# Ledger of designs, part 9: miniprotein binders against Protein ANTHESIS PROMOTING FACTOR 1 (APRF1)

Target 1, 330 residues: Protein ANTHESIS PROMOTING FACTOR 1 (APRF1), of Arabidopsis thaliana (Mouse-ear cress) (q9lyk6)
Amino acid sequence: MSLTELDDGLVRRMAMGAVFSDFGGKIHSVGFHRTDDLLVTSSEDDSLRLFDIANAKQLKITYHKKHGTDRVCFTHHPSSLICSSRYNLESTGESLRYLSMYDNRILRYFKGHKDRVVSLCMSPINDSFMSGSLDRSVRLWDLRVNACQGILHLRGRPAVAYDQQGLVFAIAMEGGAVKLFDSRCYDKGPFDTFLVGGDTAEVNDIKFSNDGKSMLLTTTNNNIYVLDAYRGEKKCGFSLEPSQGTPIEATFTPDGKYVLSGSGDGTLHAWNIENPSEVARWENNIGVVSCLKWAPRRAMFVAASTVLTFWIPNDGESPAPADPPTDQQQ

## First folded at step 2 (miniprotein)

Design i1g (from if1 with K4T Y6E E9R E18F E22L K25E)
Fold by ESMFold2-Fast, scan of step 2:
Structure i1g (fold): chain B 330 residues (1-330), chain A 80 residues (1-80)
Amino acid sequence: as target 1 above (330 residues)
Amino acid sequence: SEETVEVFRVDSPEEALFLIRLLAEKGADEIEIRVKDPEVAKRIEEEAKKLAEELGLKVEVEYDPETNTVRVRITKPEKE
């Protein structure tokens, strides 16, 4: 995989390009395919939408009336997704589905969770994935088998993440704890525990950097922390404006040098983590950004609220376009 | 299987007919075709109804005033 090398100048030149405003509600999650130029979104209108990020084009919309859509991610194949359910959980138990976008078919149902899945991640090295639910469990799955492969019970709302090498995974737990597990021997319990944000803060999202050296945490007290992923020592931290009821996502750039995040005042921020400083701040007119991800192989990120926006570098001096700006879909 | 609705935007009756045949062979339980041109939409409705009859599919046509588009929904009927 080729990473785009970033500097402060390129980050500052990022600007809103393509806009898609035809969603029927909030966008719940967005996910990039790791190697193909594809993005998937899930939203309150029960849609899964597939985008070609190279051409900024919507390729496909599917509406999932029986189960709805909630958390989504690609499998290793660009034609396949894992999607969590919002509806009919008590009657069906079908909390997660394995989908083919090529055939637009359900390939497999995964039963077991008793409440909504709030965290979902695909193994980077095999056909395993993890889900964390409001039922206070993390489940380990194999894409090839219906039966749950493992269950970890914990207190509070879990957030899960695989290390880029797939050797370690992290689970955020109640009390500001992040526990690290050996992916092959997780039933032995965690081999390490990191504590963040003091006694009153709780971790609600975890991400590993692509080089495996850093861990990005968002907390309930409106702070972002970047930790050394090996030792758990804090490298840097940043404060966000409080958002009422809107979750805030933060993301690494692919080279691991920058962190971007939304904030409760509707701004987007970018920080250099090697020389900890805010390098860019953008005001936007789409409201509080709840989904934010940088593309794995491009100088591009997406920011979403009820509107999906693609951000790419410009020369910083470009005047308004000759034609009035319009949403790419409408 | 889950009941899914796949949405396509088309500019010609030929594209619409291809998608209807694809639904009959594989694909979602329901597809929705959206067309901005009312002349094209009328031709799609006529040809889609004829093809759907041959393939045992149901066709519904709706105008959406919010987007100024004609929506053609094609579904697989329930079987006993």
Scores: ipSAE 0.000, ipTM 0.364, lowest interface PAE 12.2, mean pLDDT 81

Design i2a (from if2 with E16W R19E E23L R27E)
Fold by ESMFold2-Fast, scan of step 2:
Structure i2a (fold): chain B 330 residues (1-330), chain A 80 residues (1-80)
Amino acid sequence: as target 1 above (330 residues)
Amino acid sequence: GSDEKIYVFEADDLEWALELIELLAKEGAKRIEIHVHDPEVAEEIAKRAEELARKLGYEVEVERDGDTVRVIITRDEEEK
């Protein structure tokens, strides 16, 4: 697989294309399939929606009134998903579901979490996945088995991520600590700990770059940090406007050269991390973006609020800002 | 458009399921699925969904998967 090669010019040409505005509430989570041209969304209207990203069209809507929808991701199969629950957690314990979108069946329930799942990630190499919950646990699962395979107790809001090879996973701990585990023997405890220096806020989200060299952290004090994934040294950092309770997601481009993020003022930002500089800034009319992901195999990203938007390169220059020629430095 | 639209939902409440079927049929849904995780009311939902759906130009199929009953309602293109 060749990664999409980007330069500053291509990033600046990204512009809003297809728009889907028929959601009944905020979009909570979006996920791309790693190999197929598919996107899934979860929303406050209790829907899971499946999209064809090649043709920018909606393929399916499913509504889940008993459990609701919260965090969602694809398994390795393009027709199956893992989805977390918002409702009836106390009575059922059914905090996670393994679903088939092909025949619209629930294949398995995963019981154990006592509170909402706030972080969910699929292993890139096998049928394992991890969930982090407000119940102060991270659970390791196998799609083939109902029983939890492992549990790690922690304080604070967990965030979990597999590295690109599935050999290491990272868990955010209280106090800005990120602990690294060997996925084959995590029961031996973490082999390393990174501290986000000078930050007193919690880590909201962790992502590894596809080349495995960088780690992207979003914090509750509206900062983004890019760390060296092996040494934990800070490569660069960026500040965002406060979002007042709306979670902000940041994403790597597939080549690992750029980071994109929303901000509390509704602006989208793109930064070059190899030569740290802001290369693009877009104002939009959809409000504060809570979900943001770049497609793994395309020059495309999605940005979501209560509206889902697809962004692709213009064949021409992006429309001028509302107030040109204001002198702006990147 | 002519593209297939599939709607799937979980319902353990009879009146809610019937209201939802009527709403989605009026929106032109081609295929509707109701997943019922309460076996006690699943057969009643299936029977009443069948009566309602046929009035709206749909055919009904019922499939069972463990304790889940799947009611599949497909538009008969000959009707409308």
Scores: ipSAE 0.013, ipTM 0.504, lowest interface PAE 7.4, mean pLDDT 82

Design i2b (from if2 with R19W E23A R27D)
Fold by ESMFold2-Fast, scan of step 2:
Structure i2b (fold): chain B 330 residues (1-330), chain A 80 residues (1-80)
Amino acid sequence: as target 1 above (330 residues)
Amino acid sequence: GSDEKIYVFEADDLEEALWLIEALAKDGAKRIEIHVHDPEVAEEIAKRAEELARKLGYEVEVERDGDTVRVIITRDEEEK
């Protein structure tokens, strides 16, 4: 479905549609392609799965026994992606792979990280990407070259994000600090530092809104913060029930007006950030959500545990046949 | 393809590779690719995969991609 407008009513009508339950383990990463109607998942069964989100269909599955699968994202081309490794990291150094889903080839290995990659993001404007690892480094890469282009060291668990224009990137630091870098001269150090007020926990994840005006942070103490991306001022914040062993995930809607997140009790929440209030709360039967992302161009989000679920608006009942000839359901 | 099942996996173990070929063929795979990094294991997998795949109605091709041997198993549903 195409997204024309989001309001509280539409958000409240979001409901579970298509369900994929044949995963052999927890889904630990999902990524949407920015312009094509595609989703990729990585899971503990070592699979990468490609989905058509328009028709809610699994298009392809690949197994990666030697390296496993961990973090994944699309490149600018919808047939290629970057995937991080879970296995044999210390011995091989093959922490990241650039691969083609079209002909099933590994196009390049990126060597250097000595521990798992926990954050991965593609530049919105060129063929560069960043990886943040438990080895306490952030590495900058170019898809055209196997050699690391830049290394930044930090003392905490890294989280990285490009802004919408690709001119600025953000790195989470220990103690709730977020450092902002000019992508053209990051070697000069950060030009600004934002502090999450009143929080001493580490940042798990950073996302910029599509309009570039807001920054979304999730923390290890189960808080969500929305900051002004230019000044670092807190716009709003929300608290969730603790999740046992699973970091909280949060996502913006494409218009930047809403934030969704999962709680440790398995409940999903939606907040309006322009008029800060909880507008929707959904109980689900899939347990604690490990992945949660809203589609870039649709009134649709995905929520995943060991099960992948697609959520779309429920437009209400009809006395005539409810299901069209083609639909999201299986 | 949009409604076709294509599987790719890396193998360093003969028995697991053969088990996966059989399981994926049963799942209706159109194409199965085995990427093997150990040349000795690759040669053994290729020979045994060829025997198994032909029994399941698949064609086998072997291709070298750098230091990786690719065993490509393709089902032609138009003809066996």
Scores: ipSAE 0.012, ipTM 0.490, lowest interface PAE 8.6, mean pLDDT 82

Design i2c (from if2 with Y7T E16R E23F)
Fold by ESMFold2-Fast, scan of step 2:
Structure i2c (fold): chain B 330 residues (1-330), chain A 80 residues (1-80)
Amino acid sequence: as target 1 above (330 residues)
Amino acid sequence: GSDEKITVFEADDLERALRLIEFLAKRGAKRIEIHVHDPEVAEEIAKRAEELARKLGYEVEVERDGDTVRVIITRDEEEK
């Protein structure tokens, strides 16, 4: 089904469909391709897995034992990925890799980060990308060259996001501060700084809504904030149950009207942000959800722990979809 | 500060400059200057910035310095 304008009824009808349970550990990161019906996952088993979301089918799996896998996203090409490293960072400096899933080749290494990459974002308009690291730096890269194009040194743990038009990027940092940069002249410093106000925890993740009007922040003290992206004014906020050591991801719906998040008690929540209210809550048996993303062009989201689950609307007239045959190969 | 500057070097910067003007205006900037280094683009930027500034309650002034055109958009200072 194509993505239609969402309402509370459709959000409430979202239900677990396809399930993939053959992972050898926690799933660290999931990413949708912007235009193609593809999803990529990275996991503790050192795998990168490619999925066809239209047919709920695993297309490919590759193992990366030397570097491991951590943060992952698609480039603009549907067979090419950017992946951050978990192993051998200190000895190699190979913190990020540009990969071809088509022929299982590493096309380029990006060296410079001295600690784990915790945030990764592809430019929506060109072959640039950003990485934020526990080494207290944000690096700006170009897929066409090995050399780092720019570096920003910050206090605390950075989280990075491009706005949907690629004009502005945001860096969230210590104390709930968010700095906004002009993407073409970031070297001149930020043109604005937002303070969330009252929140002293580190920002775990930051996202822009597709219309560019809202900004979504998740914090290490289990709060979600939705800000006005132009003025930094708080539109709404929600509290989650505490989670021990498992980062929680929140996501916008593509129309920007809803936010979904996991919680430390293993529940999933959905809130309407235009009329601020909790519209849905789902109990599940997959544990605490660390990866959560709504598909850019479908009434579908994915939720992942050690298991990857696809969620689609249950029309109420049909039983819930069974797992695809490909997930239960003997 | 309230003094914001945008630089445009070529035609591909037009839509990015307009988006940034809108961002800064909605953030309550009192003065926004656009420095346009491409004379062919300068007239289009001035026209589009005038339309946008009028919509957002700003006044527009255009200054020329050689091959650089400065489009200055300001809102009324009626602070008592």
Scores: ipSAE 0.013, ipTM 0.409, lowest interface PAE 7.5, mean pLDDT 82

Design i2d (from if2 with I6E E10V E23Y R27L)
Fold by ESMFold2-Fast, scan of step 2:
Structure i2d (fold): chain B 330 residues (1-330), chain A 80 residues (1-80)
Amino acid sequence: as target 1 above (330 residues)
Amino acid sequence: GSDEKEYVFVADDLEEALRLIEYLAKLGAKRIEIHVHDPEVAEEIAKRAEELARKLGYEVEVERDGDTVRVIITRDEEEK
């Protein structure tokens, strides 16, 4: 399928559509499937929820009372997930699970992390994935094998990301350093290091643009930086209002031309990266956004707090649906 | 495998071409191809890319096909 090219006008027309307000607490993590029209959420109510994004409908809920749910992402298969644990880490060691939403079963446990996973990333090209934990380690895994394939130690809050080609992965280190590794031979150590100049805060999250040319960093002091992914030079930066206890998430649009983020005052912002300027700002009624992601194959993003919201272009002429979705009626 | 450490990219900007060569060399690339489609900059990019690649220990071959210049940068990996 084709996706309409993004421009300032389309970004400005984005508006809240479907709303799901039946969560029992904050949403910790959201993830889109790379190729299928699916979204998964993890929440404080210990649920994993699967959504059809084409029709904005909830397809499935599973509850995970033994382990809880924390960070989540799809594998390459649209019915299987990797999910990190919130409970019983010290007793079970079962920090990560590979699970099937199709038949609601756990396919594999990954043991090793001694504290919560705060960063999780699936390889775009194979069955490898990475996890970063408050235990001050990054672990490399293979979905086919229980044993940890590699471990890297650091002193800060870890953040991990694969580039879109799977050639390189990045790990945030203490002191605002981001180290780049060759994904095929990471055992040789990093081949480059970027420093976030002038910022004393730690990196909270890392994302690569789809073309691999830009790197998006969010920091613990509520700043966003866009770097050249090859040289680590700053392309632009944006500041957000401070949040009390909720880390910010920022997202690229699929074409890499825009960045969106939530702010501590509950607003959502969109910036044009090519001509660095704020293009859009939305006051919303869902509070401080804990999760924000643009869909890989649609003019759509999701913003989540204790409520999950789907945002799509408002054409101004669409009438209210004759039969509103039941998940929005209350 | 044949898809490992072999890269092809189009660069009509000198600084982008040189940056990519340095980046991929750090990554341990065995083969890098630069395709230059803009004839106004092709000769300069080919010359500067060749100089940098040779400095980094690569062999360079330049092929011209009409207005397109291909800079082919290769390095043999040591045996085991």
Scores: ipSAE 0.000, ipTM 0.312, lowest interface PAE 13.4, mean pLDDT 82

Design i2e (from if2 with I6Y Y7T V8I R19L E23L K26E R27E)
Fold by ESMFold2-Fast, scan of step 2:
Structure i2e (fold): chain B 330 residues (1-330), chain A 80 residues (1-80)
Amino acid sequence: as target 1 above (330 residues)
Amino acid sequence: GSDEKYTIFEADDLEEALLLIELLAEEGAKRIEIHVHDPEVAEEIAKRAEELARKLGYEVEVERDGDTVRVIITRDEEEK
């Protein structure tokens, strides 16, 4: 499937469908498979859960009591995952695991991080992945070997992302700077540096748009910035209500035309970034949404707090969100 | 009742593993796999899980996968 092009009307019609409320605690991380109709979640109950997004069905639950679950993502294979550890880091050193949900096996442990992983991303083009940790290192890994392939030391809390082509990766630095690296020769240091603009707050999360043209940044001062991924120029920015210690996730739509985000008051927001304006907001009863991702190949997003919700277009009913008030006279 | 598959990895805490098996069985699980990595407690966990599973109406299979003991409990039909 090619990138799906959305319009304001379709975004406004997105409404809560399937709800899964049997989690034993807060959901920490969600990830879509790039090509298959699958979603994985990690939560405070130490579970990884696998979902069929085509039919909105839970397929499998695995529990990880020794290590817990924290950050999670699919590898290129739809049956295998990379998951970071919450427990026993000092005693085992086993900060990341590569596992098969099909065979129910842990295939490999990755040792090296001395503190929790807060950012995790899979290369879109090969079996490499990156982890950023509170130990102030970013580590580059290969699924085929136990040994760390590369280490970058930095100040502050790292956030990492591969671009869609896998040729460039970005690392958030202290003071609102984002450093860009060539993935083939990152040891030469960054080839460029972007500033978030006038904002000097720390970057919490980085995402590239699927077309490679935009970079989405969320910051510790509750702002979202969309930058030109090539030049680093600010395209637009949006403000969120402050969150009480809950991390807020923002996401692109697959066509790169919209950004969605949670907010500290529990509201979900959608903005058009080509004509910068808020096009929809949704008040919901699930609390502050900490996990939010749009499906790569569907008109669908998931929003998670202590419950997991699937959102799809509702053409036959009034949309769940209220459109933002439009005042034609400013 | 559910046809979802459940797996408990690194089940080296006997009491926690048994409580989770009971919870999943009460939710109508058709298949639960318990993977024990600690060799010192693996046989005890496998034995106690097997006893509990049979009491709950499940068929039990035990297999070794390297240093891991896998206890697989299944039932073909969910009775609420």
Scores: ipSAE 0.135, ipTM 0.644, lowest interface PAE 5.3, mean pLDDT 83

Design i3a (from if1 with V5T V7E E47L K50Y K58E E60T E62Y)
Fold by ESMFold2-Fast, scan of step 2:
Structure i3a (fold): chain B 330 residues (1-330), chain A 80 residues (1-80)
Amino acid sequence: as target 1 above (330 residues)
Amino acid sequence: SEEKTYEFEVDSPEEALELIRELAKKGADEIEIRVKDPEVAKRIEELAKYLAEELGLEVTVYYDPETNTVRVRITKPEKE
């Protein structure tokens, strides 16, 4: 596969392709594998589902009735995942699991969080990962050991992200504050703090662009901010329709030139952040999109509500596929 | 013996850190990295010393405001 250069025209041609509508509830989390053509989903029906993104096919489904499923991401191995727990947190303390999809085994439990994990990020360079919880802590872990390697106590709902080199991680906190830490010496405290003025809502999610130059924030009051990752200055910002009870997720394109987000009216938006303007808008029939990620190695993104949808470029010079035949009364 | 000194201009911390990693492994004594943005230079200064610890080397990193450069000095064990 040739890597496609992203421009406004290509972004505008993105269109809904494959649809998976057999979920028993909302999709909580989606994650792409960094190097393999794989996607994992977690949902309210307690399933983890593995998808082949090259062929748009479901490869595997597992049900996790004891712990539930909440936040999920791949480790560096395409057959293993980290998944957070939704049930039995107070009694077991088993807030996170390292598991193999190959043989459906739990390889390790990580105990310590007293409430749900709301943010989960794998280190891009080693077997470390971070979890942020409603218990007002961020924990640092190593896949090779059960014991928590470090804990940071915070105000409000934490959101965590590694930068692309794994040298820095960011923690978003109450009041629009973002604190930056050296991943090797985080115990010395943050080396920088950014403040997003004029917004008193909690930060829901934080992401670094692949080049490390930009930082993407989403808030609980449906605002999106793109910051300069070194200076903390706001590059641009966008306001979305209120979703009330459904968190929005925004994503960078892999080249860092575009941001995509859902909105409370079910619309998807795409903005060029180099020349800040809305370049595309899609009205769809899947409801409010709570999970949205662009694939690391393809001109493709996924958007999820209670259904999972794959989006790929529509060749505008080719006829649209015919609708499948509808059975009549007989 | 002759000291090994390297000079580069970079626009990002990522480029600077990769250069430090490569050149430290090649036995560099001093690396001078010119940057245009002082805040990028400060970020390089804060992170580069930890990269050197990963490589098992003793490194002094400082920002030179006169030339707007990050200077990385690798201190080697003394011999006699």
Scores: ipSAE 0.000, ipTM 0.236, lowest interface PAE 17.9, mean pLDDT 81

Design i3b (from if1 with V5T V7E R43L K50F E54Y K58T E60V E62W)
Fold by ESMFold2-Fast, scan of step 2:
Structure i3b (fold): chain B 330 residues (1-330), chain A 80 residues (1-80)
Amino acid sequence: as target 1 above (330 residues)
Amino acid sequence: SEEKTYEFEVDSPEEALELIRELAKKGADEIEIRVKDPEVAKLIEEEAKFLAEYLGLTVVVWYDPETNTVRVRITKPEKE
């Protein structure tokens, strides 16, 4: 097993490796499997693609022309996914699908959302998941049943996240508020509320660090905040260049010591959270990065625009290849 | 205490919707409604969406297996 604790030197040595440029449009979502060496992508070309991250190899591609593809994540099983739809939402109500990549079957439809799902997260401890939609609701689901298990109505665009232990979940709400719920008794309402920024700073994404100590927030005013997850106190914050029309994703490293983000000028940045400072900056040739995630169990991250790129440490002993080969397949 | 908390069990959509509107208008801090009929629960969910969007309320809807009912809790958002 190969979990890596990072230092500034290793972060600085991260370099572009494998590149996949055969997508027919922008990549909307990427997700790592928690335990297996797998990545899934969803794209404007209506594809779901499965990748082996150990060998940087595309394993499978499926096209979903009826529903499209939007947000995607793995279930606990490495061959099954939850995927949201972007077509025919009001007519079918088939906003979420539970599907098997092994045999390309749709196992279940989750009906109820009346607009696109913009936030999706799987429980780390059971077969429950949450979806947040532009229909101004968050729904709680169980993979075993079609019926919605719970619904929260909110003003604004919801963002949802489970903590790594599955003990709490967080929901972003209007006015820069993040409310925390006990996952076992969420029916009692939130047990805490964190306020971030001013009245015009809306939270558009939430992530917990793996140790549960920090919360990473991205906002509509192009700022990143790292909060103490227990107290709600700001640990540090960083400003990004505006990215007109393209959402920017930020990610923790698995040890929680670093945050990485794209920026509106196309650069990638890495900051040390323990001693808040910019550690690394990479200029790239793939444009503004809309998807950015660090692998849970490897010194590796992926960055995506219309192109998917894998980043791994350059050993420093020999120069990286000028242009890594691109694997193209029908 | 200073809390305005209300609890009701309802069997009709008309009764549930009227209670939600009336109690929200009276400034209730928390409203809990217990519903045994799934059709009533569905109508409450649609109204709760409207209340959340236009009145600034947070609504939580869940199924309670112990009482075999759908529960609706409506809470005012915290202000600073």
Scores: ipSAE 0.000, ipTM 0.301, lowest interface PAE 16.9, mean pLDDT 80

Design l01
Fold by ESMFold2-Fast, scan of step 2:
Structure l01 (fold): chain B 330 residues (1-330), chain A 104 residues (1-104)
Amino acid sequence: as target 1 above (330 residues)
Amino acid sequence: SEKKIVIIIKVPPEKAWEVLRKIFELAEKYGAEVEIYVEGDEVLIVITVRGSEEAIERFIEELEKLAKEEGVELTVERDGLTPEELERLFEEALRKAWEEFKRE
């Protein structure tokens, strides 16, 4: 399933390669396709952009002026996306759209949310997806029907995630609690609750490791926690520099052995979670990252701010060019 | 009764801002939805409008006049498909797109 085995040496050799700097604002969201070599971005300039990650090439741009763009993810098909809206939410209720990148069409609108979607995830095993909104609801959807399939109300900022087998999903609750649901019978309510330990700060984001054994949490007080996904016990934790206005982003490597994060001072960090220690630290010139994700099937990650950067292993033979590469042919 | 029409306008990038400004003014007047797509050296403007046949025909006439004035290509797709036919076309489009990306 993994294309490259990771060790401390390989992680330490990761270096900035391709840079795309023609965005008209901050990048809100990035998503990798789970099997194909594709990445999608959404940004403040109302664009959705599709990239070929094998060649670090921009394939397509679309602009969405009525709805804007916010959170985005691929469906199982590499040419279709789910995208959340930034504009006209109260008047239309058109908070989410199912889009075809092939013919540039909106295929379905999902109505219901009254405020911005801040968490969005696709089921790994079927055409279901979940959205969490500042309207204090989590909604469960099916791509094949317009009607909302389920709704859960909560007090805090929602964060949602499916595990990689699609058996369980997790929802962040107020007070640093994470509730786990059986995805087949979620209407029975949660079957377990994890607490983030002594940290009473709110959970900002949840991610499962690919093997399903670990859960990665980022919090509003700039801490990262790795929990046992079955027992809720803390495996390790890391503290980052605070950032005003931009939450800390973190990602697992595909083997689940490392965690990478941004920091409020603009640095990027990598930790080995099997032997909890900082393995690498990168100073960069792109500022505080709003998005950070490792590719599911490559020794590659992306870090985004107002620019999108691709990171790959540097063999040490060819140092980075004096001038950064351009994302357009002149 | 209510009818739905999709209109596609292809515009060179150097004319896109001028044409878009005028299209947004017309779209607001008729309650139409506007999405913008960039493909290579062309900009596609996709407009969806709903309403009576008379209102839709007036909107199309104004867009045809604008397209002629600006020298841009306009294509009108009539939406008379059932939801099941739309789903079949959607599935076919996704399959074709996946095959096209595999070629690259």
Scores: ipSAE 0.000, ipTM 0.197, lowest interface PAE 17.6, mean pLDDT 77

